# Ledger of designs, part 6: VHH binders against q9sj74r43to173

Target 1, 131 residues: q9sj74r43to173
Amino acid sequence: QQASIAWTYHPHNATLDLCFFGTFISPSGWVGWGINPDSPAQMTGSRVLIAFPDPNSGQLILLPYVLDSSVKLQKGPLLSRPLDLVRLSSSSASLYGGKMATIRNGASVQIYASVKLSSNNTKIHHVWNRG
Key: E = the ipSAE of ESMFold2; O = the ipSAE of OpenDDE; V2 = 0.75 times the mean of E and O plus 0.25 times the DockQ between their complexes.

## First folded at step 1 (VHH)

Design g01 (framework vhh_7nfr_2)
Fold by ESMFold2-Fast, scan of step 1:
Structure g01 (fold): chain B 131 residues (1-131), chain A 122 residues (1-122)
Amino acid sequence: as target 1 above (131 residues)
Amino acid sequence: QVQLQESGGGLVQPGGSLRLSCAASGFTFSSYAMSWVRQAPGEGREWVSSISGSGGSTYYADSVKGRFTIARDNVKNTLYLLMDSLKSDDTAVYYCAKEITIFGVDYYFDYWGQGTQVTVSS
């Protein structure tokens, strides 16, 4: 499996800080990570972060999505629910080691994010994929 | 690097025909499903048609079934929409879009072209 996650949960404020490490299949591919806070058994309703290189500059782009039927006709982020479940900084879209590296004809990426969880529930269901 | 450029739009009379083209570059074209999506003035985007990477599967919105044909040329990296029996309600900007599979869902688009205007008017 060419993915790993490092995270720290802060129970006093119900905040999860994470760093997801993934590997692109190709330099023009994508890596995604997310959670579904409402229906853990379904992908629909998941809040995901998708990282991919800008085809013109090669700079990494990180976009948040809420996966539902309305997003299938759109490019770019769709924020149909409050942003407090996903907190993004400019540092959350960074290359591992600060550069693109060829690893079996791919590249590595780190995604940094913070997620606010319900304080009465520490269980999360996360999803990951790449292309 | 990824570029999608549409062409072939224009003004036609009802019942006429047009062929739209989308020149793709910067990715392995044959590995990705492609779609046509349109937007009429003042309306939201409406999905029109999709074609699998190999061209083996095609899908159409009910509003265009039997009138439009989606096709691709994987040697030329070009997507086509062949439009027959055009109606005034087909008037829209037509975009080609590259599909991605996100967690097994093939409906999402990561890149769009600039669009080409189709106007059907008497």
Scores: ipSAE 0.000, ipTM 0.183, lowest interface PAE 10.4, mean pLDDT 68

Design g02 (framework vhh_7z1x_3)
Fold by ESMFold2-Fast, scan of step 1:
Parts: structure tokens; C-alpha cells; sequence
Structure g02 (fold): chain B 131 residues (1-131), chain A 122 residues (1-122)
């Protein structure tokens, strides 16, 4: 029930290759992984990838979301927005692969992403969650 | 263990009704605002409704206002969503979610259920 992240930075093109590992608690569950390049101390503004199995086909669905800071001024629950994977504030992200693996008492997921940094800033804040 | 479990989903015809339940365990249920969120096929997450920890305050998305009613029974650690006048576009996986607030977060969800499928079809 552990989560981990691995990354490789390519300085020639300012690109981060990320690999996130997560575990579902149930076959119909989800796992979320995110990054907040704007404000490391806050969840608001995080760019999140949510992975879950399609109820009809069982195939892995990967949905990118932004926890929009504009919602911070509204009363009520947080609303997630579809993420533009081409741009994450000072970064651009492309999701080129996700893999779901089955384990004895659950299912794990691996999310592969390539993030191009628009500035010489390699400082990032990671967020992890599951349901 | 901290957990949310949804039940009550199923197949229903247009115009029908369903009542969803969400049972909480492992935390002080009455101390947290609770929410219902859905995911329709091919669409993103849509917030539907929220209720305060005491149950004294509720809110609804415009798409479900007047058709859905959120409620809770703190003695039973259970959240409910009464859904009336269901339409084919209400077809979705429905999740309950616990609201999480700290000095570094605002209106975030930290605990989600596994979801329950609602299909509105003739």
C-alpha cells in the first residue's frame, strides 16, 4: 500500500521523466498523483493525475486535473478541472503511458509522464492520494 | 481503518429514483463536511452536493438542484443522496468524499469511496 516516485532529469532539454507507483485499495478504486510547481506548501494549485479502472471494460483510465485556486474563494467542495497536459504553469507535461498491474490483494498502477520545465527551476512538490 | 463505502447504485429507467448511501468508518464522522461527486463516461469529475458536519447546511450544483437531496445520519455514520427524476445523462460512477481543511489546504478531498455505478437507461 505504498507510493513512490522516480525521476530522471535531462538538462539538455530541461525535461523530467517521472514514474509514479501506486496501489489501489479495491478493484474499483482510484489512485492520484500530483505536482504543485507554483506553491510547494499548498494542495490548491496542484496538477493531479487520477487513475481508475473503467467499470465497463476494466481498462485503466487516466484523467488529468488541476485543483484550481479560484475555487479557494468559493464556499463548498473543491472542484477539479481537466488538466491541459501540454502546460502545467512553468512546466509542460505529456502522459505517454500508464500501466495497471494486478497483485494478490489489490492492483498497482504505474504512471509515466514527461514534464518539460519552462524555467531553470527543478523544485517541485509531490502530492499523493488514493480511494 | 479510515474508509468510505458507497452502495445503492444500479440500473433505473428514466424518471426513476435511487437512494445512495455512504458508510464511514475509522474517523469522527460528524466532524467533517461530506460531499457527493460523480464521473460520467468520458467526462471529468463533477461535484454534486455538500453537507456540513452537523447537517445544518447543504449546497447543490445547478445540474441537480431540485432533483437530488443530500442528508446524513451522524449516529449511523452514513451519508445519503436521494436522486429523483433521473435522466440518461445522470449515468455515472458516484463517489462520496470527505472534505479536508488545514492551514495549507482549502476545500480539498482527502478520503474517497470506491464509487457506485448508476445507469439510467431504458
Amino acid sequence: as target 1 above (131 residues)
Amino acid sequence: QVQLVETGGGLVQPGGSLRLSCTASGFTFSSYAMNWVRQAPGKGLEWLSGISGSGGSTSYADSVKGRFTISRDNAKNTLYLQMNSLQPDDTAVYFCAREYTTVTTYDAFDIWGQGTQVTVSS
Scores: ipSAE 0.000, ipTM 0.095, lowest interface PAE 18.6, mean pLDDT 61

Design g03 (framework vhh_5c3l_4)
Fold by ESMFold2-Fast, scan of step 1:
Structure g03 (fold): chain B 131 residues (1-131), chain A 121 residues (1-121)
Amino acid sequence: as target 1 above (131 residues)
Amino acid sequence: QVQLQESGGGLVQPGGSLRLSCAASGFTFSSYAMSWVRQAPGKGLEVVSDISGSGGSTTYADSVKGRFTISRDNAKNTLYLQMNSLKPEDTAVYYCAREDTTVVTYYFDYRGPGTQVTVSS
């Protein structure tokens, strides 16, 4: 399985909690997940989180990007800044297996995030990619 | 220095129209998604609409879909909100906001001082 996502929407505070699971093509590659509130544009207009391991430490680096119609993800994202690992859900799940252990295995990543949506619009389109 | 300045607010009757403008300076305007956010008296903030840096993607709150149109002129560093078929419920202070480049939250790193829109007979 190359990628999967699970989410829960909390209407009382208009928050979408998600867990994205992805796999790297190579140990030095990246995995990205994002949302596109516009239908039907799949990648253009998305706000994405791109994860890649630091080759020296194996620590996950997580960067936010905005993609517009002039941006090609394979050519490099625009408007980035570094974020320490995003994790906004419980770490008690046994399948989580010691948190960053799957990163040092090099093949997979889990991204936990909460997204604040307009309280009157819960429709989203999500995208993912890797390189 | 990042600056955002709204204009175009005022008093209008129900069913009327207004066009809001936001003049941006101090950053590469075309590189940032922009939003219109409003706050009605006694209520919290509502994200009304947002637009990507290129203008190729837009979103709208369900409360304004079909009535409001967001647009931008990157050559003039200006964001617009065309507001048609205005309702008393649209009465609010309207803020121009620059979006942070994160999907974790709707986070605005800069916001203008706001412009008052009052819809009343």
Scores: ipSAE 0.000, ipTM 0.117, lowest interface PAE 12.8, mean pLDDT 64

Design g04 (framework vhh_7mjh_2)
Fold by ESMFold2-Fast, scan of step 1:
Order: sequence, then C-alpha cells, then structure tokens
Structure g04 (fold): chain B 131 residues (1-131), chain A 121 residues (1-121)
Amino acid sequence: as target 1 above (131 residues)
Amino acid sequence: EVQLVESGGGLVQPGGSLRLSCAASGFTFSSYAMSWVRQAPGKGLEWIGRIYYSGSTSYNPSLKSLVTISRDNSKNTLYLQMNSLRAEDTATYYCARDITMVEGVEYFDYWGQGTTVTVSS
C-alpha cells in the first residue's frame, strides 16, 4: 500500500502527535515522511525522515534530511533541526530498548512520535514518498 | 567548528559517585538533544541516555537507576551524574549531539573525544 501520515495537535502543551505508516515493496526499498514544524508560509525548509533496511543486518535505519532554501535535499547530520521527541514506538517491533525486526517484502511499519513545537506554530506542511 | 569536550573522568572507588561534564561550542546548544555513550575496554558502544532540548530525559533501562543526565543551557554544558559505581562501569565516556528520530536506533552526528572513568580500589 501507500505511505501516510496522521497527526493531532495539542495546543495546551504545544505537542504534535504523529503516526507514520508505510509499506515496503522491496527488502532494499525505503519510505519517507516529511514535516515542516516551523511556519510553512515563510519557511522553505522542512525535515524529512527516510527509513530503509540495512542490507547487511536487515535492521531499519532512520536518516533525517533537511530541505534547504534552494529546495535541495541535504543530509540531516549537516543541517539538523531541533526536535524534542517525547514518545517513539512501532507496531512492527519494539523500539524502546530493542532493535527492529528484519523488514520483508510487503512488511509495514508504523512509527508513533510526539514532537514538542515552538510556541505560535499553527500550521504544518507534510509530504511523503517511497522508492 | 562544532566541538564537544568531556571532563571529570578519573579513578573512583567501587560504590563511589562521579559527575562528568561536556562543554559544547560551535552550535546552538539549547536547540539540540544530547546523549552520553560509553565504551568499556574491548567492548562495543553502549548508549546511556539522552536529554532533549526541552529537558526531558530518556535512559537505557539497564542504567536508569544509576545515572542522571542534566544540562545547563546558560553554560552550554551537559552533565552525567553516576552513583554506586562498579568495576563494570570502567569505560571511556563520550558525549554526543543526538539527532535520533526513533528510540532504539540511535544516530549521532558529532562526538567528543571521550573521558576515561576507572572504577578500582
């Protein structure tokens, strides 16, 4: 199936709850999700999270990216944005203290995350893709 | 330009306590999560815990009762308080800038040089 993002904003504590869902069409495939937690009207950059299985171990690797003002994709380690993650879990395997199981063809992944946003954030742009 | 410098390591007796510091420079410290990671002689890396930019913490369940991570954003400094130290805690301790998105799949983009802690009588 398709990748998707579900989200719920809690204004009282400025927290955004996210659920990322994706299905791998190949053991060597990847799934990507993107959010722009900053003001989308004036912001040209966004954070992109890409998930793919390591070909040697089969473990799921998550690699953050940032889209810069030229709309060019850059690796997250070089332009990392602050992100306060309160909760992370996956229905496909325990992500709290344990590694993820090997990804299979057609395997799905659900990642739950809670993100603390800057005060005054009221709109979020989202994007997804897979390869 | 990004730099992390650990300090406070040394010799400590079993049952003792020790506090490590990590001085950060070259980036907006208050905007990043930070982690502590250790490596015992001849062993692999072991994640100890992280502190998010908000001050919330997350620990390795095996170590949670023995350590406390804190930060002082006004001093650009990360701390690791360790209590009830055992010989098995002998290791090189690293601070790292933490860009992990999923717990259990830790990812760090900058590391300090490490400070050595030896627990021995």
Scores: ipSAE 0.000, ipTM 0.133, lowest interface PAE 12.3, mean pLDDT 63

Design g05 (framework vhh_8emy_2)
Fold by ESMFold2-Fast, scan of step 1:
Structure g05 (fold): chain B 131 residues (1-131), chain A 121 residues (1-121)
Amino acid sequence: as target 1 above (131 residues)
Amino acid sequence: QVQLQESGGGLVQPGSSLRLSCAASGFTFSSYAMHWVRQAPGKGPEWVSSISGSGGSTNYATSVKGRFSISRDNPSKTLYLQMNSLRPEDSAVYYCAREGIVGATEYFDYRGQGTQVTVSS
């Protein structure tokens, strides 16, 4: 598909450095990827970074979300389904409290992140989607 | 009001060194993590390196680990990138970027205009 990921795990400080490469399906679309650092569940509990263009300025916005058990990322812009996602509280931001960056080149996007994993759970579940 | 101004780029031979600078103004420099990002001709932007507000932690892209060193001088409000053992593939415009705070809509909320680095014979 139109996506790839590169990552490096650092066990001594329990951090995961990653770069997600994706493509937008349309100029107003979104691209998202996430990790569930606490459980390998498919969607429930996943911490997701979603990149989408601001509809007014066209600037790329990168926001963290937590997916509850009822959420499905469907075809379409993130802004058409914002209520299906729960924005991370400040206390949950530590899961993405490392570096995060989004870089766009036309329809392509690179999402860089360093995420702190719980030291009592080394299993991760990777998810991604676009709309 | 926030301004980031890069300098120090130029044309060098492979194996050479360059030191890039970024002069910051309009904000409390030591309160923000800072980044270097580059974009080569015909390619997308690539994150290069980061440094925490205090300078206590640094990170590097795998392509530059061991060759580049990021540092900052908070009293002078300047960010640096020391680039050693330069390769033709390091040729790019290098941008200084400020990391957004928790709750920002974009991780890099401000970027400079860039400084061109060309590594060729």
Scores: ipSAE 0.000, ipTM 0.118, lowest interface PAE 15.8, mean pLDDT 65

Design g06 (framework vhh_7xy4_2)
Fold by ESMFold2-Fast, scan of step 1:
Structure g06 (fold): chain B 131 residues (1-131), chain A 122 residues (1-122)
Amino acid sequence: as target 1 above (131 residues)
Amino acid sequence: QLQLVESGGGLVQPGGSLRLSCAASGFTFSSYAMAWVRQPHGKGLEYIATISGSGGSTYYSDSVKGRFTISRDNAKNTLYLQMNSLKPEDTAMYYCAKDSYSIAVAGTFDYKGQGTQVTVSS
């Protein structure tokens, strides 16, 4: 099992709390999880959280990243850069970056996030990837 | 061949302004997000700003929010960085970078220009 997800929906404030469990394909690689409001099979157009080890401190960094439809999916290393929190306009959702990510046994990562959803639509499409 | 050519750097006093430009060729410019990154002498690379391929979304590091503005002209294949209220801490070599959703581990890039030097001193 390379990936799993656990979640809890809070209808009083239309918030989805989740914990994504992923496995790095290499020790210096990245693991990403996100929501695509258009299609669950596509990474482009997604609002994602990407986890990767900081080469200077060894700490796991978690960054919110927006993938515009104009952005091409290409292989490349990940640069450490802080991004603003993301709002999903089509579903009235926003993605709040998790405060912590933990490496367990050196190969796995846990991503925690809280997503604000429209109370009229609780269906979301999610994606994950690694590199 | 992919090519990125930066220009517009120079010497300015604190509080001054500069506009950097990056001329891009060898790829479909409007299809890719672009970034500005900088490297102070003897230090690592620091992310400054990113703009989506359409220009509809921009993101800034906390150190430059409110002072710098990233923009692009897709008809001219050109990326810009307007730098206002410059501080001595902004002194660095500034690089234009072609982005995808995954960019180099801190200190490395797949596509980066030759850079343009910005020096802020009194």
Scores: ipSAE 0.000, ipTM 0.135, lowest interface PAE 13.9, mean pLDDT 64

Design g08 (framework vhh_7z1x_3)
Fold by ESMFold2-Fast, scan of step 1:
Structure g08 (fold): chain B 131 residues (1-131), chain A 122 residues (1-122)
Amino acid sequence: as target 1 above (131 residues)
Amino acid sequence: QVQLVETGGGLVQPGGSLRLSCTASGFTFSDYYMNWVRQAPGKGLEWLSGISSSGSTISYADSVKGRFTISRDNAKNTLYLQMNSLQPDDTAVYFCARETYYYDSSGEFDYWGQGTQVTVSS
């Protein structure tokens, strides 16, 4: 299993702390994790956090993206556009509205994110990919 | 109720400049990608520029790159388009448009302003 996720819910502030574990294909590659605001857990349409090394420093950069719905993910390059921190009105979640970080350990990467949830919904559909 | 109101259009000579403003109300402006789109007489819609919710990511159509500058002031709920080196071909109605929050239709616009007329002529 090349990817896994762990989470801790904090009812005091309605925050879900997520830690995604993934692996790079290459030293200059990227690893992405995210959620689709719709009920299906599909990659297209997801709000994702993409971790990749800065070409100058070699340190990981964590950047939010929205995946382009105009492309089939199984064919060709992945089309995406940068997305600032936004609230997801669907699923009653506020993604990236708090702390986020990425940590590298060899070929492995951990992406940390805080998701604010309504008191009535703790369900999350998540996706990941790499390149 | 969502409203977008463009102002700043007018008549300008070739080589001149104009600054367009779009004032947003009825939604959390800082949560949305915003875009400028124009429609020349007898032509279809042409996308010009887009800006992310924080203003950190900006893109331009090739026809306006280097001449137009998009910006936003989230504290004032206002989107701007600074237009320099205007040409007769820039004559159009200019609209601000809100990009959909829900990504299944990413790059689609769910609300538009009424438009502001820009005429480049001597």
Scores: ipSAE 0.000, ipTM 0.116, lowest interface PAE 15.6, mean pLDDT 66

## First folded at step 2 (VHH; framework vhh_7nfr_2)

Design d2 (at its last look DockQ between E and O 0.01; V2 from the best seeds 0.00; counts 0 for: pae E 14.0 > 2, placed apart)
Fold by OpenDDE, look of step 2:
Structure d2 (fold): chain B 131 residues (1-131), chain A 122 residues (1-122)
Amino acid sequence: as target 1 above (131 residues)
Amino acid sequence: QVQLQESGGGLVQPGGSLRLSCAASGFTFSSYAMSWVRQAPGEGREWVSSISGSGGSTYYADSVKGRFTIARDNVKNTLYLLMDSLKSDDTAVYYCAREYTISGDTYTFDYWGQGTQVTVSS
């Protein structure tokens, strides 16, 4: 389960550029990376970018998701929470191998994100998972 | 049943403006963050913008930042995308989608509208 992340912080505009490197474990799987403003070790509470295949075309899709801490307790509609410390300014995902690459077990994926940090915030909790 | 319906798309010249709407029903609208996602011809789906349930937080793709504005009216259960300074590269089918909370083990796809076509051409 190898994954890595590279980043560059730009102090002049408080922007954090990130590149997450992960791998799929199945053709119908997902790979996610995100930031948890509250806890370093939990997906719950994070805003996450999830890469997965379009169910109709098979093309790679990257969408943002919220992992609310209350989700385990809810039977009704889920609640979204605003992100106080993180603003996503850009994101993208790509498969290694280019446009002809297909999602499969072992397929490498890159998730890029540019995040605007709150002033004086240097604490970032990265989270990732796959399925 | 969750329903999302986009409207407001059309043909515009470069530099023009459009306002997209997404009518939501079948769920507590204000409890969910909402997104706009677009798909250009021959391309995959691209995230454009998101807004928190309360509307207090907004997020934009770099490609649209400064030109697009996402907003919502939780009383009217409507999501908006104000698009200014449109470019040819903005040509796409635009979808509204409900953001979803996933677990670490499984995922569930968002609910999507049928999309509305935006064409930017001189």
Scores: ipSAE 0.000, ipTM 0.224, lowest interface PAE 13.7, mean pLDDT 83
Fold by ESMFold2, look of step 2:
Structure d2 (fold): chain B 131 residues (1-131), chain A 122 residues (1-122)
Amino acid sequence: as target 1 above (131 residues)
Amino acid sequence: QVQLQESGGGLVQPGGSLRLSCAASGFTFSSYAMSWVRQAPGEGREWVSSISGSGGSTYYADSVKGRFTIARDNVKNTLYLLMDSLKSDDTAVYYCAREYTISGDTYTFDYWGQGTQVTVSS
């Protein structure tokens, strides 16, 4: 299954509005999307948004993280450091199919984000994963 | 339909060499920068290397600089990763990924292959 991204850039305030499209591979899984604003040297320092079911309610939740060398994107509970410096002004996630959709193998998820980009960045890498 | 298919993985001794290939179809290959990304067992994905559409610019993670060489053949629509001086830490599934440029210096990976396993025996 494929992932894709759609976006609109606003030059006046250097803001990128984007929607990442991914799919879950299990009812207890997760989908993560992220960027590394420095370079694509490795995953450490990546800013990620992770969508997964709330263990108590089953509701789709979206949490922001900055990854370090001790953190992996894996199937199961995901614990990461909270974002320290986030240029994220807003974010949300939804399942395709609205309120009646459930997290399951093949369920499509949209992650929406509004991100302020540094005008000095030469290259920004996006990456995603799921479990 | 965009398709990326990796091959060339396998078992290799430390210090050995291996060449990975990624066959691309369904798009104008030379118009897109391409990357290799790897995932070790139980770990997250780690970017390895990137190459511009023309092949004129190459980029490497610090962990592989001087040992790995990315290359492409725009006639055969094939991306390569030449891996030398392999270490046990290089054991991973290696994925071919297509870059999609959002604006100037910002991009994402919009298509991924299925991956090929590389195992470096200790």
Scores: ipSAE 0.000, ipTM 0.153, lowest interface PAE 14.0, mean pLDDT 72
ESMFold2 (binder alone), look of step 2: mean pLDDT 84; pTM 0.846

## First folded at step 4 (VHH)

Design m0 (framework vhh_7mjh_2)
Fold by ESMFold2-Fast, scan of step 4:
Structure m0 (fold): chain B 131 residues (1-131), chain A 124 residues (1-124)
Amino acid sequence: as target 1 above (131 residues)
Amino acid sequence: EVQLVESGGGLVQPGGSLRLSCAASGFTFSSYAMSWVRQAPGKGLEWIGRIYTSGSTSYNPSLKSLVTISRDNSKNTLYLQMNSLRAEDTATYYCAREDSSGFTEVIELPFDYWGQGTTVTVSS
């Protein structure tokens, strides 16, 4: 109930368009969704898109991050990496930077991303969290 | 063996309504969230919506005004009610099984738990 995914698969170019639906816990909180190429369903090691409000403008910001075992979410900013350079396992998928988007509607948020699948791989491991 | 069998498709005129059914067997139906997916001729697979074990629903925003998903656990049956059908809604409609939380750790396309589909044609 807290989170779900809508998707459209384009077999002609092996592209999966995803829309992640999440809900903020508070107005100043964040929502993240991503893919872990090395350890399915683990936040550590994930390539994530994190949505949070800009403290100055209140506008929603969407940034790509790589989470690893050294990340200290309570101490400072996460390491960011361009999504178009994120590699999944060689038989899986890549993210398209140009197709990232986010929309906020009250406590709800939608994160859009495109993932390119290999011709023989239909499995994508994903994770989400909020704070 | 897990089986999903869709039915209720057919020819319908624009503006009409149609209800599709998905009969589930081989697993505890009430323990799983269920989805509907469609594929228009020559197009990709498009997720329509989901119904959780609680009965709550979540829809693809582009289709929300057209559809309603419901379930009857006593009959192991999933339903898709479609109203105000358009020519663009012509597609083969599939039901699919998800995990019991309605949120998956893995996205697999196509799932082994997809039905064979039922075809809806919207035309005069």
Scores: ipSAE 0.000, ipTM 0.216, lowest interface PAE 11.8, mean pLDDT 65

Design m1 (framework vhh_7mjh_2; at its last look DockQ between E and O 0.14; V2 from the best seeds 0.00; counts 0 for: pae E 12.0 > 2, framework grips, placed apart)
Fold by ESMFold2, look of step 5:
Structure m1 (fold): chain B 131 residues (1-131), chain A 124 residues (1-124)
Amino acid sequence: as target 1 above (131 residues)
Amino acid sequence: EVQLVESGGGLVQPGGSLRLSCAASGFTFSSYAMSWVRQAPGKGLEWIGRIYTSGSTSYNPSLKSLVTISRDNSKNTLYLQMNSLRAEDTATYYCAREDSSGSTEVIELPFDYWGQGTTVTVSS
């Protein structure tokens, strides 16, 4: 019912490894998470990773999106913007339960991201939603 | 000046339990969220969890079943209870002060204010 996050920081290369823990609310739903350079309260304009079922196979897909104002799923690359705080270098997602896991109401998902920090800022804003 | 001093580390057997303490001074302890972070030899700084000024907690989900964070504001002391310890829990454990009291929308990296650490070794 709620979302959680964990982190590991590597000072040598200024890399922050992040794991977002969320849940689906339907077998055709989605879970989105990302670093929001504009505001912690807004998803519009955010570079997000969205986990959802492949319409053909039902398997978990993770794709980068820039959300529009209607909060619709829009396929596309991560928005390129100059950032002082974060660069996304890798990402992935998995369902809890391994190869037998299916997307359904209550299914747990982990979204992983590795980001390069570019400044001395100690606060990193993030945003998430689901539908 | 802000000081954080961890204690209670040492050698413990696998499956054992250990309680770490963090003595705080030089600031109003009750006004700050606090975190525990650990670093295994040769590894990164892994976030364990945070305790807010309200006393509520948020944990790294992979560690939540193994750890409990508490605070005693009357003694300016932060605690980490660890149970069912494994060899991979061998690390230096640090307490850290955060500058935010409770937003779940912000990941706060408390690198400016942390203690010297206390070392926990889990070995038979």
Scores: ipSAE 0.385, ipTM 0.761, lowest interface PAE 2.3, mean pLDDT 77
Fold by ESMFold2-Fast, scan of step 4:
Structure m1 (fold): chain B 131 residues (1-131), chain A 124 residues (1-124)
Amino acid sequence: as target 1 above (131 residues)
Amino acid sequence: EVQLVESGGGLVQPGGSLRLSCAASGFTFSSYAMSWVRQAPGKGLEWIGRIYTSGSTSYNPSLKSLVTISRDNSKNTLYLQMNSLRAEDTATYYCAREDSSGSTEVIELPFDYWGQGTTVTVSS
């Protein structure tokens, strides 16, 4: 119940719309969701969207990352608008969009994304984590 | 061969209830998480919910108060109970086999392991 994912698949253009619903461990924590197109079973190399609240304002910030050992979570700058377009792509899948909706019924967050599927890809491996 | 056969659809009045069934064969049903998905006319495929091998469930947050997923491993059958049906619930309903591995969650789209579906029409 700590996380759930909803999706809508559009066969006409092979696009998968995703809504990831997660909860923070702490008010200053982060929640991330993404895909790893090159190594589906690994967190490293994933293209992720990370949501975290600004500690001063409480507003959510959504930033795209490629998850590797050099990535650091930044608590700024304060962003008050969702991302309209994020292109994180590989030969097997592309992440086209990212938006965030704030649910103030506790520490809940929704992350929206769209993925373009190849004709040979019947499974989508996705990853999520929080801290 | 792996087969999933949906049944139980039909015409229902708004506010009514309906239970759909999915008969599985050709694999060890008790070893897999199962999902329900639906497609309204002219729209995309929308995920409804999942039931794990443990019997735990996870639902699309937009639908969680309206649906219940259950399974009977002795009959290799998956169920979707729907209550308080609305016109926007009119769709073809499909069942699908899912995967899960470690910290990675897999969404298996209903390409090879789903049937023709069963159609639910909510109308007066």
Scores: ipSAE 0.033, ipTM 0.491, lowest interface PAE 5.6, mean pLDDT 69
Fold by OpenDDE, look of step 9:
Structure m1 (fold): chain B 131 residues (1-131), chain A 124 residues (1-124)
Amino acid sequence: as target 1 above (131 residues)
Amino acid sequence: EVQLVESGGGLVQPGGSLRLSCAASGFTFSSYAMSWVRQAPGKGLEWIGRIYTSGSTSYNPSLKSLVTISRDNSKNTLYLQMNSLRAEDTATYYCAREDSSGSTEVIELPFDYWGQGTTVTVSS
């Protein structure tokens, strides 16, 4: 049940494709992955992509959030924000099993992100959590 | 001078196995986390896995072939054992020295040092 990440780097355009592998722990749970541009290995300050079920349809939703000291990591009070600071060019999420798969305890989710790297940013500090 | 020299590549049939080696010199090998990466023709640089200074490993979960990374600090050598190879595993394989202590929370790109690569061709 340990999370993992894979990446592919494209030197021609300096794009890093990332795939985070996580697991839900409940049907109403969430899985988040993100990058902290300010400090390593902590959620506070991170720009995260959070995957969770749509409350109406149950379908997988992926939304971006900025986690600062004023934000608690939970679906309800969080406001989605663009992740401009991390140069996220694209993102998506999918459940193992496809769109017909259901979110449940043990359901695997893949969060995809493409990040544009620069010569001044050679390290990516990423974080993840779930609930 | 930091040097990394990969070896062990070659032609192998599908389903076969291959062990690549990376000889390191010019630095304290045991003090660095090491990674294997590969680049298939026309594709990007794909991360295969990492071995930390502790000996712990992390692998790309998207890999279909079975891979095991190990290290022998007494020989300054990094290894990549690949089993059940497929045509899609055809690539140039590189060993790379990571610039940090090898935190699980950090991805470092590009690598400061990596070898010339060794080519693996999986074909019938």
Scores: ipSAE 0.704, ipTM 0.880, lowest interface PAE 0.4, mean pLDDT 88
ESMFold2 (binder alone), look of step 5: mean pLDDT 79; pTM 0.780
OpenDDE, look of step 5: ipSAE 0.538; ipTM 0.810
ESMFold2, look of step 9: ipSAE 0.000; ipTM 0.198
ESMFold2 (binder alone), look of step 9: mean pLDDT 79; pTM 0.783

